# Ledger of designs, part 213: VHH binders against o26223

Target 1, 191 residues: o26223
Amino acid sequence: MKLLWTSQHIKVTVHIDGKVSKMDVLEAIKTRRSIRKYQDREVPEELIDKILDAAMCGPSAVDERPWHFIVVRNREMLEKIPEVHPYGAMVKDAPVAIIVCCDSSLEKIPGFWVQDCSIASQNILLAAHSLGLGAVWTGVYPLEDRVEGIRRLFSIPEHVIPFSVIPLGYPAENPGTRDLFDPDRIHLEKW

## First folded at step 12 (VHH)

Design z66 (framework vhh_7aqx_2)
Fold by ESMFold2-Fast, scan of step 12:
Structure z66 (fold): chain B 191 residues (1-191), chain A 123 residues (1-123)
Amino acid sequence: as target 1 above (191 residues)
Amino acid sequence: QVQLQESGGGLVQAGGSLRLSCTTSGFTFDDYAFSWFRQAPGEEREFVGAISWSGDSTDYADSVKGRFTISRDNAKNTFYLQMNSLKTEDTAVYYCAASYIESGSEFPTYDYWGQGTQVTVSS
């Protein structure tokens, strides 16, 4: 039963999110893992803003910086992504997803927008990890069916190309870290 | 201690059926995508089929579509390859694999492999 609709009579302790990370760059790179299970907990807008700021700091061919970002928090929209992306089932359960796009009108050198958007996508993953969040890169480009599916779902103009869908949230899994160093892939002076 | 162990291989006549199982331990099963590969005598290792982390999507090599079905049982930490209408060309060592890496580049990367199980289809 509710007798009052305006306010509570008791002061509640507010939980503070967004812990400072002391992770160095090499630690962040080496310990970042794809996270596909998320807590049922909202990601503050301030953390998304920090992640997008980091995304835009990547190197870009001829400084074209063709990236645009769609931030999706709407549950109905998130639930529709798996219908157009067969490996995106986890997006439905994420509190938020970022769609990395290329505005082709900003392209100065043909084809390098793919590298630019890849760099932006990786920066999102690293920034999310450094802020205590988990994320995963789900591929869209160059698979034309996924590109067109995402375009229609989010009303993306024809001159803009959806590149990746990155769901993120507070992690509900910890896969641990990987030891991936392979000296056989390093060639000195020549192949 | 990560382990993937295949079972269910053997000798079968053309037109017959086999079900392969891959039992896993040492990781959280529900968090992984799973695949089957095969290697025929004198050939490179070939992709056969995959099932996503959610179980909502499957993918198959063109040579096995309509004949093979991949499935997973999260309660048993096991995934399966149901092989129907077997052909002599399906003779191979079959390997199960698990992937915990993102699909961002659309290139499958498999971090854990089983030891393989022999399937022989006789005419």
Scores: ipSAE 0.000, ipTM 0.223, lowest interface PAE 11.4, mean pLDDT 83

Design z67 (framework vhh_gefurulimab)
Fold by ESMFold2-Fast, scan of step 12:
Structure z67 (fold): chain B 191 residues (1-191), chain A 121 residues (1-121)
Amino acid sequence: as target 1 above (191 residues)
Amino acid sequence: EVQLVESGGGLVKPGGSLRLSCAASGFTFSDYAAAWFRQAPGKEREFVSAITWGGSTTYADSVKGRFTISRDNAKNSLYLQMNSLRAEDTAVYYCAASYLDTGDEFPYDYWGQGTLVTVSS
């Protein structure tokens, strides 16, 4: 597994292919859906770079920012993920996946890295959606067998904890948007 | 047409053992990942264990080392061996199956009706 480049190494202009108009933040949040079926079409490296830039912009407890990312494009490696992740079958058919990890040596506040990595994962999903891509969050932590399976598969050091696997691609399905607003879950002033 | 039917629940003393079974029909079970969930009285449904089509297993921390999930594709069956049972394991246990390459927002396509496990001294 290797990246061809990062944004710091190559200066490129990112062009969105007119597939989606510019999306405001509320629209992106409300219309994002989990996408598990992908076109047989590679995702440009510059779009992955934009997604990872967005992932790193999330808030983090005491600004610890413990996240590291593995970008997986190798077909054989993607095909092995379902062997260690029971809900990762769609990953084998994705052109690329991002593994969100916590470097525990960067943790300043015990336990808050879970929230930090959750925020980074959601930013990946929203950024992908805004760029015309589809993605799905698949959980790794805190399920120890998934954590160890992913660790072994990608040679992740013991002090680094794999948190989520997020396959990405151009969507080959179009699920309708959801109306999830439930006023019964909102309490004014007291329970 | 499609069914998941759980069995093997019952009353057991703390420290005892039970084996749950789930019989699948109406679909090609071997193409699906399968899982056990549970719901205790007055609580939300929680994940217990999962097994992929290839046999890889995952366990919730609360049951790891005590429960063992397994499958028999020739018999279209899923099992949960529960050892060293505790009062907090009391719940209705549900079998679930997920087609590995489907576009639903929720990963489980099929659910059983549940089987009650009561751990009481």
Scores: ipSAE 0.000, ipTM 0.183, lowest interface PAE 11.9, mean pLDDT 83

Design z68 (framework vhh_vobarilizumab_d1)
Fold by ESMFold2-Fast, scan of step 12:
Structure z68 (fold): chain B 191 residues (1-191), chain A 119 residues (1-119)
Amino acid sequence: as target 1 above (191 residues)
Amino acid sequence: EVQLVESGGGLVQPGGSLRLSCAASGFTVSSNYMAWYRQAPGKGRELVAGISSGGYTSYADSVKGRFTISRDNAKNTLYLQMNSLRPEDTAVYYCARAYIDSGEHFDYWGQGTLVTVSS
């Protein structure tokens, strides 16, 4: 028997032209980084389709699947996002952004839509990374000013809550790996 | 030019089976999200089953475990295998192609094929 909790460095295999060598699931999880600089290069609709497919594959509390997605490619709309999201400056430079929303009328168990939309958001980030793209999760909910700003900008109904804005594109930066494994945060059998 | 042509509908007794086909031309089914919808008289359209470009399948709760969506990439054809049919499955069935990146979910629909479940 051996303890396999030793931290290891993993080399990032992302190319600046947006192509990525084959990654297994653990490599994708460990090497995904927030990407905020994008090439001036369109993302094919086929890749957006694959990313949204992955977003909808997440587990959902009592299978409520409350998520809806807005795909934004319009330059004028992308340029307006930083006006309502102070940490979303990079969105205006992205070729596309996905807004993850919750339709509250689909909620079956109170409060779990936040977890459902978090899972969908993370799946978008991992899928983008696996396809040679870069993305970053910019927070909207629970910050009321951002929620209302995004709602008004994209004509989102009152019963729908914008959760996150995820710009994505071919990466124009290549951040290194992080060693984040901390065995002191793992407790066996009890606290 | 994009075309979707459904076939395989008909009259079947409760508990029976039917296989619907949707022949696609002008695009590749494996590169698009594809779906089957149905519409009963006096009711709105209901999503029955979907299949993503990545092969992920989804089903309405009312048909889960009874219906199976699939595709044949070589024939560029979408299928819906319908088992254990019930009178409430009676509807016109449509296949549809999605264009997700436009903000519109479905941009092309077939003409529909009628499925009637009765004794």
Scores: ipSAE 0.000, ipTM 0.101, lowest interface PAE 19.4, mean pLDDT 83

Design z69 (framework vhh_vobarilizumab_d1)
Fold by ESMFold2-Fast, scan of step 12:
Structure z69 (fold): chain B 191 residues (1-191), chain A 121 residues (1-121)
Amino acid sequence: as target 1 above (191 residues)
Amino acid sequence: EVQLVESGGGLVQPGGSLRLSCAASGFDFRSYEMAWYRQAPGKGRELVAYISSGGYTDYADSVKGRFTISRDNAKNTLYLQMNSLRPEDTAVYYCARGPFESYIDYSFDYWGQGTLVTVSS
């Protein structure tokens, strides 16, 4: 145990045997679940910033990084999302949602933006989970009715494609995990 | 092997109540999303009620406030409590297992024969 204070940068450091461990990468991947029920609490802006930073750290085809993000906190706007997304009912009860978009003007190789935006979406889910939040990926692209509905609702220009809507908040549900490892899907050396 | 067995359907008068049950086996029931669908004569399949593994629920507008979906993870059983039944609720009701961690929530599997609900005077 060690306690240290300084006059210029006052901080207290205590070494305690019973510290709560941080979630490691494999634990985050294996325990993340879609969360559709949220506490009536705002998510701090600094946590959204960390999540979006993580979203932009994914690989992209020929480093095109075509993603743009819309952060929606306005309740009236969140309440309108289920009108254009039939499986987005939980969004109206979320404190915030992130809309992942592709700016087609940033695309360097046709079609790979789908993988780019998928990676960004998954990083949002993992980052949210690692920060004690819950989130769910509600699919938009390639369903043209949902793409057009979200575009109109959020004034998204024609050269930008809405890809996914991800509501997030402090979780108010606790779903179980499943062991998904299937050795029959692993082939050694050849099919 | 995955199995879903529906029960509790029958004939009921308008304004009456029924409780449907779905016995699930062959999978980790707690970890999956579950739903009730129905199909009336001459109509397509319609989502009636949805429940996440953590207890989030969603309902079709036509049944909201009248139907309640619930789950008992210890018994591997899904329920649909139907109140204030109307002739328009007449349909075969199907228990459905939702896809685990789907990012597009319109596909599902079911293995039961369904249970017939007839609302008639």
Scores: ipSAE 0.622, ipTM 0.802, lowest interface PAE 1.2, mean pLDDT 88

Design z7 (framework vhh_7aqx_2)
Fold by ESMFold2-Fast, scan of step 12:
Structure z7 (fold): chain B 191 residues (1-191), chain A 123 residues (1-123)
Amino acid sequence: as target 1 above (191 residues)
Amino acid sequence: QVQLQESGGGLVQAGGSLRLSCTTSGFTFSKYAFSWFRQAPGEEREFVGAISYSGGSTDYADSVKGRFTISRDNAKNTFYLQMNSLKTEDTAVYYCAAEWDSYIYPTDEYDYWGQGTQVTVSS
């Protein structure tokens, strides 16, 4: 019978090194899923570098590009993230996490850093997916307790705001298809 | 308030059939994917079946393939599990769940659960 992929039916996919992507942009966007279960397998530094390069390629308000990134591989530090992020339990099981930050000293227009860091976060998720990895966005800003918890844990200065924590790794689940298209949200010419 | 409520459970003889219903309220039904899970005494919760947002895709655990069918009725804000050729091994509390993916509450893959309905299959 036809097998649909779900988190209960874990699938492992192998990607050949030397090829940047095996899917076009629309396919990547439509098939990206939040991945919360990871293989006990190291993510090569070269893949993290490619992901961060993609993160910095997003559009930015007045080209302020306020994003900074912390790459966390230290097991003890990853295990402490759930203590300051109540819904970040999966981070302790990931081989690596990226913390997306805003350096407020780089802000040129008030408030748009949130959009800039959102774009960077989504680019991390899409780039990870295109490289055969899985990731999930765990929200930090604007929840004050999470912002201050992450700041203290990683010695982030007061002028820098932690925005999101994104654990990633080789996926140990395949949640399958998700059809989210809703034509009732599309209005022609006027509301 | 978001609510999911199962109905249709009960006692049935092996080889018989039951249809479970999950009635929902407090959210836009057509925008959610739905699943059924079950838990037998002393065992962990087991996935049973799933249906996509559009109803165009369904998935089943190997143990129930060919015997169980999941379906949805957007007009009634209800989804179903048709259980045929029931076995004693199908005895469990059955739970319905709605899929939710949140970056604020990222631990919760299934955010909304029903309270469960007992299915008992006798030989």
Scores: ipSAE 0.261, ipTM 0.684, lowest interface PAE 3.1, mean pLDDT 85

Design z70 (framework vhh_vobarilizumab_d1)
Fold by ESMFold2-Fast, scan of step 12:
Structure z70 (fold): chain B 191 residues (1-191), chain A 121 residues (1-121)
Amino acid sequence: as target 1 above (191 residues)
Amino acid sequence: EVQLVESGGGLVQPGGSLRLSCAASGFTFSYYEMAWYRQAPGKGRELVAYISSGGYTDYADSVKGRFTISRDNAKNTLYLQMNSLRPEDTAVYYCARGPDESYIDYSFDYWGQGTLVTVSS
């Protein structure tokens, strides 16, 4: 990856499927897709560090930043996630997963941690995509059985709430991009 | 208007094979995840096989290694190749469209009318 500065914005060069492409922020947002199939390749710790740095840079309610992250690389642990998360089957085949958690002791305003952890989750997906990786957000909160299953599996204390499980790796599928612009959802000056 | 039309069901002997098809219309097929569900007599509906828009597949443990889900985006058609059929595979099979980019679970918003598969001698 190489950063290129221009008069308008910083451009990031990303290697995708062995080819070099330049991806600005709008391109990253519009071309990111959920990736559920991964190459049998290790993800370097340096890339995970960059993704988590990006995750922590999002806005949060009253700047409470309640997020904590568990990085899971252990194969036995990844294989157990589908047992407590029935729609997380792809996690067992991922080289790594990030569990986004809320530390309720850091909460400054009740209930807004859900938006905070949603922002962190989306930033993980965008950062992974910008670095040539693929990821998918598998929901945990507010499904009580999944919350408690993940909590027990990873020894998460009672004051910490698991929010999402995000497996990631080098993509082994190519869903393409979608054209979702709908002008009927835009109202000028009034409803 | 979203429409899903299943075909290919029938009577087959144990150990036999069937290929189910689902013709989709009224939406951009390539944008959506697709699935096959089944409902056996006296049982609830169960997810049998899933395919993402990018081709990721997932299967119920009961059919893994025997069934293959696939899609043809140019023809707006979903398939289920069923091999080594067993009497317990007897069910009405439903094609379903799922939301793409869902961050919760497999919440399917449209279903076909179903096609009956009977595995018996």
Scores: ipSAE 0.585, ipTM 0.774, lowest interface PAE 1.1, mean pLDDT 88

Design z71 (framework vhh_vobarilizumab_d1)
Fold by ESMFold2-Fast, scan of step 12:
Structure z71 (fold): chain B 191 residues (1-191), chain A 121 residues (1-121)
Amino acid sequence: as target 1 above (191 residues)
Amino acid sequence: EVQLVESGGGLVQPGGSLRLSCAASGFTFSSYEMAWYRQAPGKGRELVAYISSGGYTDYADSVKGRFTISRDNAKNTLYLQMNSLRPEDTAVYYCARRSFESYIDYSFDYWGQGTLVTVSS
């Protein structure tokens, strides 16, 4: 499948066996999968910029938007991530990773930065998928050893908290789509 | 309680075939990615094949074209059809449940006890 951007909306045109189709928002949400295998192919800086733009457009508590992002392309640094992050083994094989961080000096209301950074992380995954890339969220916060390891590795200041490490690239696997709708989890009017 | 029970291993001549089965219980089988791993003497565990909840399959290069992974969601059973077996395929084969969309834990939750496959003359 080839991907082509044809409009300014958050919609992409995909080429599937010579046929052009559109991925709408619902399709993107339902078909996004965690991707841990990547092609040996560079991700253009322009696509990273689009992904980060989308990440910063999420809602946040009191509009505090505490997000900071580290973009890691350096092979030596990517290879060191698994040393401090046991769930990040696939990161060493990715062409790029984004580290989502919270700058606590931007926090306006205690504790909500976790939701804020979760929103940014999910937006990165959805934006990457919409652009024909694959990504996976590898959790850092609140695991103290991972937080400290990532902080030391990337010289992250004491007032900044690394939240997630998201490797991304052109996918080299296709896990397909999940069927997760469960009406037993929906309660009308009352519990 | 999650349980995975492998069966179908045994001794087979080079070029032969075996079909492994994994009976799953204690969870919603159809919602999870499943995999077959193997561990040969003196080696680490190697991913052999996986199958997504949606039925997409992927294989290690060493077994592509020879092995086929499949699932029967109605019977909560995972299969590995192994053809054109080689002495190098000798290993304990493990059925595994994967936490594929987990963002915090390892990719695998549980393994079965394993079933031994010996390919020898």
Scores: ipSAE 0.461, ipTM 0.749, lowest interface PAE 1.4, mean pLDDT 86

Design z72 (framework vhh_vobarilizumab_d1)
Fold by ESMFold2-Fast, scan of step 12:
Parts: C-alpha cells; structure tokens; sequence
Structure z72 (fold): chain B 191 residues (1-191), chain A 121 residues (1-121)
C-alpha cells in the first residue's frame, strides 16, 4: 500500500491589518511564484516591516547576519533600476522594492554571506506571498556590472555589496502552480 | 539536449486561421512554463502567449480573444491556435521554454528555429 497523494486546499484568513493570508507553510512554499506585474496600489509600511522582520529570522553562518536592507518607494529611483539591471524592467512598475545588501564588516566567515543573503531574499518572497503580495528576486551578485550599477544608483558604500533587488506589490498576474516533485532526485540510505 | 521544433506556419489570408505546433524533447515538458513569442521583420521579439505547468494562460493585448495557447503533456507538444489573423500578425513565431522562476533573468532559456506566418492577400 502506498500513501495516496491528494491536493490540499489553501486555507485563507483575514489578518488584523485587513490582509488575506495563507496559514499553511508548506502550501505557501509550494504556491509562491515570481510576480512581475503589480496593481497600482500602495503597500502599507506595516506589511514591509513584517516582511523585513521575517527576512532577519533566517539562519546565518556563525550567526553573522550580514544583511542590510534598502526600502525604495521613490518613483524616480525605481524608474532608474532598469538602466543598470537588464532584467529589472518590472521594478519601475512596482510600488516598492527591497534591495538586499551584505555589510562586509559584519562578515565572520568568508563567502557565507552569499548563503545568508539568499536565505533573506527567499524569506522576503515567502513572507510577501503569505501577506497577499507578489514579489520577484532579480539577481545582482555576482554580476559585477549589476553590482556597481546598483551601488552607484543608491549611494551604497564600497564595503557593502548589493545582492538582490526585490520589487513587490499586489499581484496583477496569476501564473498558477507547478508540479516539480521528482523522486529520481531522492536517494534512500545511499547514492 | 533540449530541443524545440516549431511547425504549422504558412501563408494565409486576413481573417484566416492557423494552428502552430512545437515538439519538445530533452527535458520534462510537463514541469516547465512554455510560451509563444514572435518577431516581425525589423522589430524586437514580442511575447504572444504563455502557459504555466498548472495550465494558467496569459496573452499579449494585441492577440487576446483571437489566439489560444494549449499543451499536450503526453505528446510533449505546445500549440498556438490563431484565429481572425491580421496583416500585423505576420512574423516568425517561436516556441520557448520559460524561465519564470529564474532569479537572474526573466527571459526564455531556450527556443527553436521558428515558423514563418505570413498574413496577406
């Protein structure tokens, strides 16, 4: 007898801030999609605070937590991002973007800040999804032209490395869900 | 190796219909988002239609209501049904595997040779 797999419905609740959110963590992970089209709606500051709180709760190598965040709402600045990021065209249409940065002065173990900032970036995407927002990770590091472009645009000091630019807003598209489970990638007890 | 082979293009009169096909191989077709895009002479590439692995579809405003994207996962084939064709639909049509969850880009990660659609009298 094998375990019968069936689809589960996503449970939705209304939060005290008036937002609708999914309660099941596993379904949130499985249904999160990159969103590149946004409604012309402001994202409340309180939701950004919740997202950044979640971003800082990830694991970090020797707990160095090297991440810093720039929150960009200024339309003129958002419109300049595509000039330095070739796949950042959607950022100009987003109500807000978060730039994930590494402060190298906080680095305790060389190189692990990349994993730390990746964890923070994914937590931003999951938290945004759980709050009814859509977001997309647009990669900056390790592409030097993008790193230096974003650094110049946002006056980022040389000891700080921009890692990702994450536009977010209320979604104006629905790409659906994917079935990505591949049992051939799972090895029991040995390769 | 990943391969996409388009077919079904040709010459058609305004108001006519064509169905394009794309035969996919070298990857798990059912797991990927797929798209049709086109390139008219002297123009850039335009996303025409996309379909997710879950079956959700989206269309460019210029073709909405006239074109229908669909997939047959058992045959590893993507389709584009084109109705009420207009002269401005004249282009080479390409099938693409869509890197929608890419964090480094949002472009298509592979496409085929294309199939020419000419709408004229």
Amino acid sequence: as target 1 above (191 residues)
Amino acid sequence: EVQLVESGGGLVQPGGSLRLSCAASGFTFSSYEMAWYRQAPGKGRELVAYISSGGYTDYADSVKGRFTISRDNAKNTLYLQMNSLRPEDTAVYYCARYGFESYIDSSFDYWGQGTLVTVSS
Scores: ipSAE 0.449, ipTM 0.765, lowest interface PAE 1.1, mean pLDDT 85

Design z73 (framework vhh_vobarilizumab_d1)
Fold by ESMFold2-Fast, scan of step 12:
Parts: structure tokens; C-alpha cells; sequence
Structure z73 (fold): chain B 191 residues (1-191), chain A 121 residues (1-121)
């Protein structure tokens, strides 16, 4: 059990102006992994609130901030997600999932909502990780069958586009950390 | 087509050494995480050793100090050097390709056919 692939979370506690900080930003970015196995344990509402606060803090093209979020805790609804998402099997075992959506009526510049919702999705993953939770981004947009399946399942109106489904919970797996730095992808001055 | 072909298994006496090889083809080997797993009779698969594309390595406590994972990106080959072998190391050893993380419709568990290592008692 200890030899399930272990990600060693180093929680660094520092005192800055009387405040206690946990994992720093670079550590969170470098040690976050996709988690698809969850403990049978409830996630408190206050942690979901913190995650969604972080999701809305990303940059947005022309400050359009088109994102909306559906929080799904209902077991019957979580069980139905794999029916419309072929790689969403883990969602049925998660205590909660967040659906990231774009309200197209809020879009100020065509096409940039995809980037906005991508930023919100990544912030959800990083915030969850920093709070001791695990999560995984399962893709919805631009796959038409998944977009329409999720829309129908959650009664999402036509002007709103479901972008991603992110199940989350306390992790029941511990993948190792990755060293992804590749200097061959860095070009100085020109390609 | 992604292919992983293990070799180097066999019968060895306790205290002996073996080097396993995994020949990879059909993908850019240098860009991927690689691992060795093993499965003893009646047991589940156990991670033995891991190596990232950047050279980070990790080992199961039971093999740490005895086994060494390495890669040759020019030859598209993964290795497991096994020293001081024990009867409890008897298992089928599997080569696996990562990434052991993705966020959309990508199955990433490409496993080889396995190679049997038997350590005589």
C-alpha cells in the first residue's frame, strides 16, 4: 500500500507577516498529478468554495470572465456522466465533480472563451492539489457528442457550452512527480 | 504502432545478477516516462522502478540499493540492472510507457509482453 506510486507532498509552512502558508506555487505546479482514484470520504463545502474562488482568479481575454460552474455531488448524476463521457469512468466513484462552462452571452472576443475556461480548469486542478485533494481534467469541448451529452444531462441552455468535467476527492493513489523540463523546446532569439 | 519488447529474463541463483532490456518503437522514446513493474504468481502488479524523461528515478523499498533503472535514448531502450537477486524477486517483469498522467481521451498504459525472472531457491 505504501508502494502504490508515491507522490511525496512536502508541505512547507512559512510565517509571512503572521500568516501561515502551505505548499508554494512552484511546488504545486510541479507536483500536481491527475488523480483518478478517490477515498470514500466527503469533501467539505468550504474547500469547494476555495477552489472555485481560485478558478475565477485567472486572467481572461478582455476581462470577459465567461465561466460558470456546476457543482455535482448527487450520486445518481455522477453515475450518469460515464454514459456520455467514454473516459469519465472515475467520475462515478468521486465524491464531487465540477463542470466548467462558458456562457457565450458574456463573450466579448470570439474564440477566447476556450482559453479562459482552460485557465479556470487548470486553477481548479492546482487549488485542489494545494488543499490536499486530487482531481483530473476530463475533456468535453470540442467533442460534439460529449458537449451535447453533458448539456442534456445537466439541463444546460444552448447559449452555455460545457467545457470540462473535473472529478475530485481525497486521493487514493500517489503517482510520482514528473521532471518535464526539455531545453530543446526553448529557442533563443529565433526558432 | 507502439511496441515494447522485454528481454533478459531467465533462471539465476540467489545472489546473482540479471539485466533486463526493453526495446521501444513507434513513439518518441526520449519524451516519455518509463517504468518496470513485476507480478509474482497470485499477486497483483507491483511498481519496481521508474524513470522520467528528465532522469528522475524512484524505486520500491524492497529493491532500493540492489536494482538500477536506466535509459538509452539513442537506442530507444530501457534497462533494469538487478543485483543481489533473492527468491522473492521471482516474477514476470513488465516494461510500461507513460505518461502516467493525462487529462483527456488518451490511454497511456502500453505494457510489454513481460519477461520471466526465476531466482532458484
Amino acid sequence: as target 1 above (191 residues)
Amino acid sequence: EVQLVESGGGLVQPGGSLRLSCAASGFTFSSYEMAWYRQAPGKGRELVAYISSGGYTDYADSVKGRFTISRDNAKNTLYLQMNSLRPEDTAVYYCARGPFEDYIDYSFDYWGQGTLVTVSS
Scores: ipSAE 0.016, ipTM 0.187, lowest interface PAE 7.2, mean pLDDT 83

Design z74 (framework vhh_vobarilizumab_d1)
Fold by ESMFold2-Fast, scan of step 12:
Structure z74 (fold): chain B 191 residues (1-191), chain A 121 residues (1-121)
Amino acid sequence: as target 1 above (191 residues)
Amino acid sequence: EVQLVESGGGLVQPGGSLRLSCAASGFTFSSYEMAWYRQAPGKGRELVAYISSGGYTDYADSVKGRFTISRDNAKNTLYLQMNSLRPEDTAVYYCARGPFEEYIDYSFDYWGQGTLVTVSS
């Protein structure tokens, strides 16, 4: 006749557009998948602002923080991205895309802007996932044709380098996950 | 051991249809991106069709509207439905497993042995 009493642990939660999101950092990292199919549903500006805030929170080489972001919602412009990015076909169907750029005039140490923009891109993907959105990183730099195509399409100045195009939206696909842990890549004390 | 085994190739007349199958084993098929590539005699390999684990599809311009890629995760099988076949479609068709979470293009890490498709009168 004895009922087991179970204590409930209160976890950190994020309130997003009236909904509660419950995802710790490890869960977000391990369950994030590239999403290439989106619902026909607008993404609120508040969520984009949160994502971009997260993008700017990564470490930066010599604190140069060279990234700039272009937020693209214009359907005509999104539809033109596949013309200059061969593997960006999904962008035309996304409600919004973020173009991560490097302003080379902000560069304090040569070449490390690539790491800075990579960190920002990954933070965008993780933040989007934590907020119930899906996104995919479509590579631009260092592919010359894609860099030039994106620069021309969005009137990006010569001193600014487009790094990645990240379409995002509410996911319309649910891809599976994979266990990627490989102990053979871990060396103790020395190679 | 990752294995991909293609079938369904053969000789077909221009305008005809073929359905290719790829039986996958040795990995969690439902978690991976899959693709069909082809290689014509004396030419390099080209991507024909791509499908994500969630069902997003992309096609080479030369086959859009004629070919359809699909997957059956319960059967660990990838398909390519080829309609309105042309002599230019003559090639060995390869099933390929795509890399997990890549960000530059549709790359591959494992390939099948291929199945020959010949479009000729």
Scores: ipSAE 0.571, ipTM 0.787, lowest interface PAE 1.4, mean pLDDT 88

Design z75 (framework vhh_vobarilizumab_d1)
Fold by ESMFold2-Fast, scan of step 12:
Structure z75 (fold): chain B 191 residues (1-191), chain A 121 residues (1-121)
Amino acid sequence: as target 1 above (191 residues)
Amino acid sequence: EVQLVESGGGLVQPGGSLRLSCAASGFTFSSYEMAWYRQAPGKGRELVAYISSGGYTDYADSVKGRFTISRDNAKNTLYLQMNSLRPEDTAVYYCARGPFEAYIDYSFDYWGQGTLVTVSS
């Protein structure tokens, strides 16, 4: 999969100079919103590569880095995701989706792969936003019917666990931002 | 104080139409996800329709093609247009404010008082 991915990117190179690449990290975190409506416009492979690079840069427990990613552009496959994911209806209208998976054979410490894959998922959302794209995290794990549905649909082996499905594209909606700061959740020196 | 006030319920014949309204106050309406839920006598609450802050909509299979959710951010109002009503649509309908960002399904932190919709036999 890595060799096929590398070969694909060697043959096609796109250099993108965008204004969103100048976005401050705090601005990106505070202005990122779940985007569920996308323009009928393809996402360049170069942008997907940048997003996946960012996803793999997160911390992981004992540096286990258990994540694997499936990049789905095939329209027929995207249209089948809502059949196994009740809240994934927007996926069928996205130009691309990333499925974040855990390879359990890479797990060095029990249970922390969930946090590792959560970090990778959030990094995908932030990276997409910083590049002018919109995305939404649709949860799969730990809902076993969704886990099994996604596994069957994408021929995922038993030792690999699908964690999240993240459709992305150029946004066709512009939701506002919200100030969620709550000082009552901050305790000084102790509870 | 967050407030959601539903209106527009009533008695309607099968095949008829009804429009529900929800007046929201006490928060920045345009920034929140909103939904309509319903609860028939003796049943739990079920999601009917969802709308994101940016206008993405999603519907329960039972109402898809018959109900339309919409919002007017200038009026802080949520709507549910119900067409081709059936006896099984009889329920108390609730307006709900959604979480700002949810990564697993939808959950709702504020609910209105509800408005009764009765579809005759």
Scores: ipSAE 0.513, ipTM 0.765, lowest interface PAE 1.5, mean pLDDT 87

